# Ledger of designs, part 46: VHH binders against p49116

Target 1, 238 residues: p49116
Amino acid sequence: EGPLLSDTHVTFKLTMPSPMPEYLNVHYICESASRLLFLSMHWARSIPAFQALGQDCNTSLVRACWNELFTLGLAQCAQVMSLSTILAAIVNHLQNSIQEDKLSGDRIKQVMEHIWKLQEFCNSMAKLDIDGYEYAYLKAIVLFSPDHPGLTSTSQIEKFQEKAQMELQDYVQKTYSEDTYRLARILVRLPALRLMSSNITEELFFTGLIGNVSIDSIIPYILKMETAEYNGQITGAS
Key: E = the ipSAE of ESMFold2; O = the ipSAE of OpenDDE; V2 = 0.75 times the mean of E and O plus 0.25 times the DockQ between their complexes.

## First folded at step 3 (VHH)

Design d10 (framework vhh_brivekimig_d4; at its last look DockQ between E and O 0.01; V2 from the best seeds 0.00; counts 0 for: pae E 14.6 > 2, grease 26.5 > 24.2, SAP .771 > .668, placed apart)
Fold by ESMFold2, look of step 3:
Structure d10 (fold): chain B 238 residues (1-238), chain A 121 residues (1-121)
Amino acid sequence: as target 1 above (238 residues)
Amino acid sequence: EVQLVESGGGVVQPGGSLRLSCAASGFTFSNYGMSWVRQAPGKGPEWVSSISWSGGYTLYADSVKGRFTISRDNSKNTLYLQMNSLRPEDTALYYCARPGYSEDLFHFDYSSQGTLVTVSS
């Protein structure tokens, strides 16, 4: 009955593919995004409370929230990833696709609105200067969401979410004691994550990696991956 | 109330330049990212450019990249668009826009007026 997260869960180090290409392309964007996805999934797997829920519940939780975790990861790692540059490259790709009549104007508008929402979410998190502890607890609150349909063990999931919320509150009050409204300002940004489209995230960041296969179909395999295999894929090591 | 007032439009020959301004009031301008959107007669809105709240991040539509520059002055609550090497296809009403949520719906706030840019010989 110790804390939900330890200091080891605060570390969230993303390494970018090397070498950086002269011009960003679909393969570099997809590899960068896949590294963040794998880092996010294995972060979730490392949490003792998550491990305690069992493999089927783990898969169901991650399928329900992977896009929210990924989006929090984008915000946390925006500078390391040069996310603004990646988004510019994606916009260029979309412009070329409509010139070649590959995407409808309605779809382009929908995707551009999603990119705008993503940029503004990242801006709002940067303005608050959200630290690593706060990100870790926000991710835990998102991960242990009992509200998603089809989940088993909903009462235990709710208890873990309440614990994450309590620990975030305690951390913010201790660390930012002169900023009475910080917790409220942080928490009101979370509902926007629920409105992010996993379908559009897949199109923006993952089509070159997985083709037309949805991320939720791959989640069980990512979660079962051994740590050595995971590190090999992320670092490009032998 | 939120108000966005565009200015600086006009008639210019191809290859010319214009600088658009957007005066913002009724909200804390420095807390919001901003965009330029344009609408040619009889067509739907087209996103042109965006800038983050601090000015540290900018994005451009491919059709304007290298020719247009978005900027902001948070001390004057003003958004700018420098348009160089103008082409006839740049002819449109130009609007500045602020992001917003209304009952979980993401949208842009536009002024009702815009500023007209006409590029013609």
Scores: ipSAE 0.000, ipTM 0.143, lowest interface PAE 14.6, mean pLDDT 79
Fold by OpenDDE, look of step 3:
Structure d10 (fold): chain B 238 residues (1-238), chain A 121 residues (1-121)
Amino acid sequence: as target 1 above (238 residues)
Amino acid sequence: EVQLVESGGGVVQPGGSLRLSCAASGFTFSNYGMSWVRQAPGKGPEWVSSISWSGGYTLYADSVKGRFTISRDNSKNTLYLQMNSLRPEDTALYYCARPGYSEDLFHFDYSSQGTLVTVSS
């Protein structure tokens, strides 16, 4: 059958908007996040196994895991994005909102906790020195999760996830044979993804562009975008 | 096509030093951990060392620990192995390896010829 992923799927290159402003604004942050989201969706769509599940199942899978994929993307692209700077800017913007009494105390706490979780997750991944190959297969494991409600073809999804896990295991064993627990250290990071709120992620990174429209509602359209349209979005001037 | 080309081998006396290089092409070098393996005459392949994509994590076989240093330059798509305090038992053909793909049935890429290291008095 061949491997689940190829070199083309291991490559994950995010192009940031240019020029970068002296002070990060909401538009720049949202545009950067949108590009990452589109890249992640395009990546998923490029996987033959994903294509084999059919359009309806594909849409359901992405709806279920987009926040996890996006978060893995943030971690993977943290340096290129200057994620720490982005998060600091977001916090700064939140401070302004606090002064304007736009958010409740409880909501502020939730949002700040979410930002902390994001930063900690990304830091933990950096400490593990995760490479592009490992990221690709971690994303595949997250994508082909059979335990989401309402999915069809769960047996096939499970097979793909197992295949992803096996190939990742093979890679880690071959590369780091003397580090017996590296695979476990990597995989135990995945539960942290499901502790993160998709709603808060959406609010922090996307509200400035899409307003009250949910990521969930636009996912079908993103998945149907033509390659040329996607490329235009990624390489276009902000 | 993935290509790995080793260089830097030679003949040295016991206690001597060599620096091996591996030029990588045909794939995004920085996306992968890399390894060195060696094969002595009449013996099977032996893992020597591994390095993570950024170089921030390294591993060594017990037989070379403290004597060998693995490093990489992603800007040059090059893997290195500094070998100090060489011993006769280090005599082997050394291979650079990208161990990640399932198509790789063996620990090293057979498309590479390796580089010969001979330690003798």
Scores: ipSAE 0.664, ipTM 0.852, lowest interface PAE 0.8, mean pLDDT 91
ESMFold2 (binder alone), look of step 3: mean pLDDT 81; pTM 0.813

Design d11 (framework vhh_brivekimig_d4; at its last look DockQ between E and O 0.01; V2 from the best seeds 0.00; counts 0 for: pae E 16.4 > 2, unsure alone 64.4 < 65, grease 29.6 > 24.2, SAP .768 > .668, placed apart)
Fold by ESMFold2, look of step 3:
Structure d11 (fold): chain B 238 residues (1-238), chain A 121 residues (1-121)
Amino acid sequence: as target 1 above (238 residues)
Amino acid sequence: EVQLVESGGGVVQPGGSLRLSCAASGFTFSNYGMSWVRQAPGKGPEWVSSISWSGGYTLYADSVKGRFTISRDNSKNTLYLQMNSLRPEDTALYYCVRPGWSEDLFHFDYSSQGTLVTVSS
């Protein structure tokens, strides 16, 4: 019993590969994104409520929501990641790919639309000045989503999601007591996460990590990763 | 209806600076991301920079990163491009555009007449 999250779950410190190369490349982008992905999944693993659900349920939940967690992480860490610089490198890559006849015009349009949707989401979160506590509870709300097919323990998952919603409400009311509509404005940002394609996220950020394997298929291995390996992924490049 | 008007172009020596402005009218400027595109003599159009609707996020082509800064003032419906450390390769007609949703990458629903930037000794 007690709060769903503690102060340790509010701390979300991303360490970037160093030094930043003069010209960004797929490897730097992939390593930066991998660090965020691993941080996000190990953040989820550290939550007592998540641990209580068991390994099979944990894997199913993360498979269902990893792109939403990753997108929230991008928004939260946009400044430290220099996300605008990374997206500029991706746009240049797309320009080179069409000139080399590697991608169709339809695919490039889909990818550019995704980039603009991602920018719009990150900007809306920055405009609301979402703080670390609010991000932590938003991540918990998307993590404990009972709506995904094939989940076991859906009643318990729903209970955890309701607890995350209640604790977010309490936090916002206490911390932003003179802003009566802040909670509503925050929550209406969540549907935009469903517009983010996991397939395109993989193409934008993970082409150097997974080759022909989806993030969905490696999630069990990321969740089982030893603490030493996890720390190596967070800080391995310098 | 939709109108974009550039200003601030001119002739500048290498290493100099120039600031372009783009006045927007006929649409709700604050709802749209905006871009700068340039076209050098004898070449096709080249994307330079983009900025989100709020100004919170920016994108730059490799050729201009670290030298150019895109910004906007939504209260004045104006887009800006600060160009520093200019090179002869930056000589081009610069367009202020509103990117559109189309099948072509960098489709531009609305574009301006452009403003000429010439970098020469």
Scores: ipSAE 0.000, ipTM 0.115, lowest interface PAE 16.4, mean pLDDT 78
Fold by OpenDDE, look of step 3:
Structure d11 (fold): chain B 238 residues (1-238), chain A 121 residues (1-121)
Amino acid sequence: as target 1 above (238 residues)
Amino acid sequence: EVQLVESGGGVVQPGGSLRLSCAASGFTFSNYGMSWVRQAPGKGPEWVSSISWSGGYTLYADSVKGRFTISRDNSKNTLYLQMNSLRPEDTALYYCVRPGWSEDLFHFDYSSQGTLVTVSS
């Protein structure tokens, strides 16, 4: 059987809302995040192996790993998004909320730590100089994780994950044969993703758009979106 | 279709310099690390150098370390190899390689002709 991914899956191009405002507002941040989320979901849908698992299993997988995929997307698109500026803006908005006594001290700490973790993760990925090929397969490894509760077809998911790992290994070995530990350095970053709260991510990036609706609840809808509808949404928002 | 076209080879005296170029097309160049490999007459292929997508990370074979410099311009979809202090043992066909599903550092896609570097007195 052929490789798990193709050149089409290596391409991951995020289109930002235009124009960029002088002062980043909640709407701009949420729209940017939504585009990244949709892009990530669309990317997953485009993988033949993902399609082969069926709609129910697909939905369950994405529900389990959307925060990880989104975070990898943030890291990959950090330059295009001006992620540091976005995060600074979020912190600024948070400070306003603090002044208004809208958040508890404990919650403030949690949110600030989460932002720090996001920034550190993205910085670490940048330092490793991860390319589009490696990102694609890291996302695949995260997507095809068999260790989430309630999944069906776990054996098949595991096979896909192994295939992703092997293909990534092959790429790294061929490209960086003299750096025998590069693969390990890359893979060791993945645990950091699971330490990040999906709830806090949702609050920081999506609350302004979806209100009290959870990302979990809209994932089935996103996965059922037509490609044309997705493209139209991206072009219409520009 | 993925295409890699090497250029810049020639005949030089020992101690001379050459700059090789590789024009890439048919794929998003900036999504991949790239490599140079060479094959001398009667010998197997030898890895020479690799560069990460942004150019921030480079690797060299011991035989060329300190003499060769790999670089890239993603805006031009071009890979470069600056070769200084050339030696007769550097004589070879030089190939630009995109690692991935169809490329192997030790199994060339012969659709690429490479560029010949000859170091001779």
Scores: ipSAE 0.768, ipTM 0.893, lowest interface PAE 0.6, mean pLDDT 91
ESMFold2 (binder alone), look of step 3: mean pLDDT 79; pTM 0.797

Design d12 (framework vhh_brivekimig_d4; at its last look DockQ between E and O 0.01; V2 from the best seeds 0.00; counts 0 for: pae E 16.9 > 2, grease 30.5 > 24.2, SAP .704 > .668, placed apart)
Fold by ESMFold2, look of step 3:
Structure d12 (fold): chain B 238 residues (1-238), chain A 118 residues (1-118)
Amino acid sequence: as target 1 above (238 residues)
Amino acid sequence: EVQLVESGGGVVQPGGSLRLSCAASGFTFSNYGMSWVRQAPGKGPEWVSSISWSGGYTLYADSVKGRFTISRDNSKNTLYLQMNSLRPEDTALYYCARPGYDEYFDYSSQGTLVTVSS
């Protein structure tokens, strides 16, 4: 009961590993991405509506949407992360992989296409000057998506998504009252998120994780962490 | 030894255009993606744009997208940056850069100065 999100859910502060190295490397990229992932998971589980769905539903929901949530986080934090610089470094590294016969040409085309889609998405969000309230509601809309295969409680998830959509509409109409079509322009960006590949996101941003552990497999453990453990992961402190 | 020589910088009024060139030698240019990086006085380096070894893929920093165009001519071992609608914020020393073998970037030491003022 009440609003879906509070002002505490609007705050989304990413702290980067300091200082940014003159030459980016896989360790810096992976630590930066890990901080964003844990920040995003902490954000999601702090929502009362999410908590109300129960542990099994929570795990299923996050497994279905973590890449979309992470991608919205990338767009929101693109400036503080220097995301354009990170993507450029990844592109240049891919060229070396071809020259050393480490990746197939077909795979590299897939990865380059994904990078272009990601940059276009982030650029479109920057052009709209999406604010922190709008990002919070967009994240809620993708989190509470009832149309992923294999979900239970889809009626309740749909009700939460509709609530997020209505609260976003109310916010936009109140805050941007002179811009009749702002909500429509924002919402037409969301389908692009479903085109983002989670396995390519893992390759681009999480190459430094030990072993062959996928993000999908660790989500139940991430969701069960104590808040103090999250804060350590978000800042890199132990 | 890898050599990258930038040219085409100068003083231009806001809204003007410049075309930068980078002549490459000492390596097989067509095997490498290339980048432009800029450094304003008193600031750290800022990535501007990248282009794949074939020229088929390009990326731009958000601050320059739509105004700058990166290109290359592999037959002349030359990288280009067409800069349109220049702003005072674009004032910087511009470098072309090749990705390093074990790291992501390998910078030229010279650069070409672009000054946007009136």
Scores: ipSAE 0.000, ipTM 0.166, lowest interface PAE 16.9, mean pLDDT 80
Fold by OpenDDE, look of step 3:
Structure d12 (fold): chain B 238 residues (1-238), chain A 118 residues (1-118)
Amino acid sequence: as target 1 above (238 residues)
Amino acid sequence: EVQLVESGGGVVQPGGSLRLSCAASGFTFSNYGMSWVRQAPGKGPEWVSSISWSGGYTLYADSVKGRFTISRDNSKNTLYLQMNSLRPEDTALYYCARPGYDEYFDYSSQGTLVTVSS
């Protein structure tokens, strides 16, 4: 049958908007986030196993896990994105909103905790020194999760997830044979992804561009975009 | 096509040093952890060392720990193995490896021969 992923799926290169502004404004942050989101969706769509599930199932899967995929993408692209700087900018913008009394104390706490969780997750991944291969298969494991409600073809999804796990295990065992617990250390990071609110992620990274429109509602359209459109969004050519 | 070309082998006396290099091509080098393995005459392949994509994480076999140092330069797509305090038992054909889906290392590579003898 061949492996679930190829070398083309291991490559995950994000191109940031240019030029970088002196002050990271909301537009720059949202555009950067959008490029990452589109890259993640394009990546998913490029997987033959994902294509085999059909359009309806694909849409349902991405709707269920887009926040997790996006977060893994943030971790993987943290250096290129200057994620720490972006998050600091977001916090600064949030402080301005607080001064204007636009947010409740409880909401502020939730948002700040979310930012903290994002930063901690990315830091933990960096400490593990996760490579492109491992990231690709972690994303595949997250993508092919059969435990989301309302999914069809759950048996097939489960098979794909198992295949992803096995291939990752094989890679880790061969590359780091004397570190028998590396696989476990990597996989135990995944639960942290499901503790993060997709709504808060959306508000922090996307509200400036999409307004009141939800990521959930636009996912079908993103998945139907032509390859040229994806490339345009990723490279900033359009 | 994935290609790995080893170099730097030679004949050295016990206690001597060598530096091996591996030139990688045909794939995005920085996306993968890399390893060195060796095969002595009449013996099976033996894992020597591994390094993560950025070089921030390294592993060594007990037999070479404290004597060998693995490193990499992603800008040059090159893997290195600094071997110090060499011993006769280090004599082997050395291979660099990118772990694949089915095999531990590419057998198509020629390796580089290290001979430690007085």
Scores: ipSAE 0.648, ipTM 0.848, lowest interface PAE 0.8, mean pLDDT 91
ESMFold2 (binder alone), look of step 3: mean pLDDT 83; pTM 0.834

Design d13 (framework vhh_brivekimig_d4; at its last look DockQ between E and O 0.01; V2 from the best seeds 0.00; counts 0 for: pae E 11.8 > 2, grease 28.3 > 24.2, SAP .676 > .668, placed apart)
Fold by OpenDDE, look of step 3:
Structure d13 (fold): chain B 238 residues (1-238), chain A 119 residues (1-119)
Amino acid sequence: as target 1 above (238 residues)
Amino acid sequence: EVQLVESGGGVVQPGGSLRLSCAASGFTFSNYGMSWVRQAPGKGPEWVSSISWSGGYTLYADSVKGRFTISRDNSKNTLYLQMNSLRPEDTALYYCARPYDSLEYFDYSSQGTLVTVSS
C-alpha cells in the first residue's frame, strides 16, 4: 500500500483577498478565513484515504475537526495572512462592541482568552519552525481522529491516523535524525487545538459572512463543491 | 521531476574552505527540510547536516559541528553548505537530499559534488 500523503498534499497555498484594505474590516477578515476553510476542506478531499471513507463518514470527520484543521491552517498561513494584524483588528472590533454594550463581561473574557490561545499556538508552531510536510501530516493526524463521537468506520480511521503518524515519524527521523525529540515536541502541540472553542472561532472569523448559519451546517456543502467553484472562491472570482 | 544538482566541490588543502550549492527543482522547495549527506570512498553514506524549511533550525553531525554551516535561499531554491577548516577525513562525494536515512533513498540521478582534501 502506498503512502497516505504525497507531495501534492504538502502544498498548502492560501491566496488572500485583493486588494488589501488599509483598514482591516470584518469583510476582509471573514473572506480570508473563508478561503482558508475552503482550502482546508479541499485539501482533505484530495486525500485518497479520506475519499475511501465515503461521503457520510467524511462529513462527520470534518464536522468534528474543522476547528482544529482551521487553526492549523492559521498557524501555517500566519505570515501570508498577517495573522497578528488580523487578530489585532478583531480585538479592536471587539472593543467597539464592548463600548456599545453588546457583550457581557464574561463573554469578552472568553473571547479574549481564545484570541490569546490562538496567538500563542501559532507562535509556538512558528518557534518550532514547522515545515509544509510536517503540517500536512499534523493535519492528517487531526483529520483521521477516531475518538470523536458518532463516527463510523473507526477502525479504518484509526489505521489512517496511525499511518499518518508513522509517515511523519519517518520524515522527522530522516530529516532531523540527530534531534530525537522533535517528533514529540511537534505532537505535544496537538492537545492545544482541542482546548479551543469552535463556537468562538466561528464568531471571530465567520459571523460576518454566514450570519446565524453554522460552519457545521455548511460543511457538507463545502465538501460537495466542484473544483471550479472552489477555485472561484480562492481567486475571488465568484 | 524532482531534481537536485550539487556544485562547488573541488580540491583543497587541509584547513581550506569550500562552499557547496544545491539547486532544487521539480518540487516546492520551501515546503521541506533539507539535508547534506556525504559518502567517502569505501564507506557508507554519512549524514552531515539538516536545515528546516525557513532556515531557522539547523543540525550538524558531531564530525562537522563548528566547521560547517548549512543555509538556504528559498527564493532561489538553493541549499548551501559552507565548509571551513576542512580535513582529509572530509573527503567525500557530497549530496543534497530531501528526507533520507540511507543510500537507498538517494536519487541516483544526482551525481553529487566531489570534495577532496589533501596536502
Scores: ipSAE 0.215, ipTM 0.657, lowest interface PAE 1.9, mean pLDDT 89
Fold by ESMFold2, look of step 3:
Structure d13 (fold): chain B 238 residues (1-238), chain A 119 residues (1-119)
Amino acid sequence: as target 1 above (238 residues)
Amino acid sequence: EVQLVESGGGVVQPGGSLRLSCAASGFTFSNYGMSWVRQAPGKGPEWVSSISWSGGYTLYADSVKGRFTISRDNSKNTLYLQMNSLRPEDTALYYCARPYDSLEYFDYSSQGTLVTVSS
């Protein structure tokens, strides 16, 4: 028993690489995104309920939800990352690529719609002033989603998700007692995460970082990293 | 033109070690992640390892994890692969590669460096 999350799971501090460029820099974006990805995976791995599911289930869960966790991380860290400025620079680059006949109109339309949805999601979370506790519970609800294909231990995963939902409800009711609809406003944002394409996230944020290897394929290695390796990757200690 | 020049291969006994180098020119090396790829005779290319442009993130194929270490020195435009505990199945032509970008295609010249693990 006990609470699903401890106070250590509320702290979520992203440190940006230096120096910050004055123009679109794909590699600055990739390093920033990599730090967020590692921070998100370390967060998930540190949860006792997640650890209790076993390594195969852990890998399957993270493969299914890494993009949703990453997107929540983008929203939580949007100000520190200057995410709106980065996305605007990418949009300008894509418009230039159309003018040079380098990309098909359908692909660019798909990518632009994804960027718009991401910006809208991040803006809606900022407008609600989602706090660190709320983000932690939202990430837990997303992590313990029992309806992803190929999962084992689905009943236990569902129990953990229900626990995360109840703890979020208790927190919101105690902390925002005068705002009757806050929980409902927060929860209606979650379906938008399922509409985010992992393929497009990789293209936007991870181009050139991994070469020919998808994020899905590296999940088992990230989950097995020692804590010292995580800290080095998150802080850029290399 | 992009040029990648591999060196450091040779013949080694099982359990031995080698360190490969890849000298890069014709592009801004520090802006690109890099990979090692190997090709055994009669087989297709096999990805071995990748490293981010800053060196802050590395990835390995299951077959080499714990035995190989990728690294880079951006001040020297050089990529490295430290190979320990070599096995006969590591015998291959090793070459470095710049990652593909979905918005552009890549071209490079490379001869690779041959690693032979045999008694």
Scores: ipSAE 0.000, ipTM 0.203, lowest interface PAE 11.8, mean pLDDT 80
ESMFold2 (binder alone), look of step 3: mean pLDDT 82; pTM 0.830

Design d14 (framework vhh_brivekimig_d4; at its last look DockQ between E and O 0.01; V2 from the best seeds 0.00; counts 0 for: pae E 14.3 > 2, grease 25.6 > 24.2, placed apart)
Fold by OpenDDE, look of step 3:
Structure d14 (fold): chain B 238 residues (1-238), chain A 119 residues (1-119)
Amino acid sequence: as target 1 above (238 residues)
Amino acid sequence: EVQLVESGGGVVQPGGSLRLSCAASGFTFSNYGMSWVRQAPGKGPEWVSSISWSGGYTLYADSVKGRFTISRDNSKNTLYLQMNSLRPEDTALYYCATYGRSEDYFDYSSQGTLVTVSS
């Protein structure tokens, strides 16, 4: 049949909250992160193959890989988001919390390591100069991962993942024909995503907005959100 | 509809220089890597150079390495190829190309721009 992704799936434009505050606050960070999360979920939902898996399977897939999708989104949107500045702000906030003895030493270490991993991952992707097309397929590969526990239709998911991989390979071969190892260099970045804690990501980027509510619990609602509502949130929040 | 329009070709003497341009439309130019390919008379298409979406990554065929420079301006949706130290063997119809648009998995212009290097 036709390709897994179309040109509409290559476009991934994040709109940042406006205006940017003089000092990045928790609200700005959380709002920015939420927009990225919603954009990522909306992107997934726009894929016909994803739709074909059904609501239950879709929800399960996104629950399993939202952190990876989000992280890829961070990398892709790093410049627009001024991610380095956001991460610096998060570190500063964390330091304030440390001074107030709100976190254990072990937890501080975990959080700082996570921030470092995020920064390093994004830097590595920037060095590779990954384009929108490549990002789209990397996200698809991550989305259609059959190795998560509790998934239904794993055979179909695997087929979609293979298709994503093949199409990515085809793109890279045609676009960067003389770089025979580019595909491998790109794909080898994916394992780094699974080293990152979803819980820590949630704490760093979403605590200010959702409080004690988990991203896992809100994913079904995000996936059911109407496109108009999504667009309204992006435009109305500015 | 995806459109790629090349320009800047001409006749030059060996050792001369040309700058090719490719105006792109009908797709989000900045999302994709771009390439130059050429076809000499009686020969098949030959890959010349590729550039990543941001221009931060470039590749060149061995035959043009050190002489050609690929670049792009995403604000103008334009791809460039600076060709220096041109040789007779560089004579060809030059095409800009992108992946997965209107023609299967790889699109290039139907017209191209002709570069002729002769004394």
Scores: ipSAE 0.180, ipTM 0.638, lowest interface PAE 2.0, mean pLDDT 89
Fold by ESMFold2, look of step 3:
Structure d14 (fold): chain B 238 residues (1-238), chain A 119 residues (1-119)
Amino acid sequence: as target 1 above (238 residues)
Amino acid sequence: EVQLVESGGGVVQPGGSLRLSCAASGFTFSNYGMSWVRQAPGKGPEWVSSISWSGGYTLYADSVKGRFTISRDNSKNTLYLQMNSLRPEDTALYYCATYGRSEDYFDYSSQGTLVTVSS
């Protein structure tokens, strides 16, 4: 009942670790990415429709879509994060791994393709000047995707996704009334998110934090985390 | 329609140099990473080098590292490959490609440009 999202769900402010080191390193990159991940999970958990689905469904949804949410977060926060600088540092570290024979040629191709797909996605979103309301609804659309394997409440999830789509449509029509095709241009960006590899995202952004543990295995613990602990993880405090 | 047109190939002695060019049109060149791929007679395609969409980051196959230099000029929509210290095993048909345009390295309407390294 009522709107799916409120103004409190539009706020999405990422705070970067400070002070910024003179030379970006794996630990700075991983801390920055961890803050974005926790901010994204805290955002999802704050949605009343998400809360209504119950803990097991919540875990299943986030396991299915965390990489898409994270990628939307990267695009939304690309300027604040200096994402192009972070990706540059990652490519430099990748070259070190190549020199040490740590990666196969096929893996190198996959990783570089992923980096360029991510850059293309973020650039396309920046060119469209996607605002905070639009990002919030796009995140809701990817969160409430009923067609992922292993979901149990797909009818209710689909209802929430339709609600998110309708609210995005209403917002765009009201706010950008002279731009007839804005909604279509925005929505055609979403399929690219399914092509992003969660495995490669973990390697690029989370190796220093997680080691060999996948993010989908820790999602139940992240979702049960108290709000004060989230704030500590998001800001690096506590 | 996407078009990639390679040029600059030829016959050269071992130890020689060539500079390949790839003229691009039909897409926003500055938004895409680019690659060089080569195919020797009777062999499958081999990835050679890649460059990011900004031109700031490059990657090379071990077999060409230190000898080949990939570059791009986004104002001219052109990709380059400077090939130094050429060896007979570099003999191949060279293609340029965009990452993510297809699953395989490809040329849309391109014939590639032939490089032959022979005494």
Scores: ipSAE 0.000, ipTM 0.173, lowest interface PAE 14.3, mean pLDDT 80
ESMFold2 (binder alone), look of step 3: mean pLDDT 79; pTM 0.800

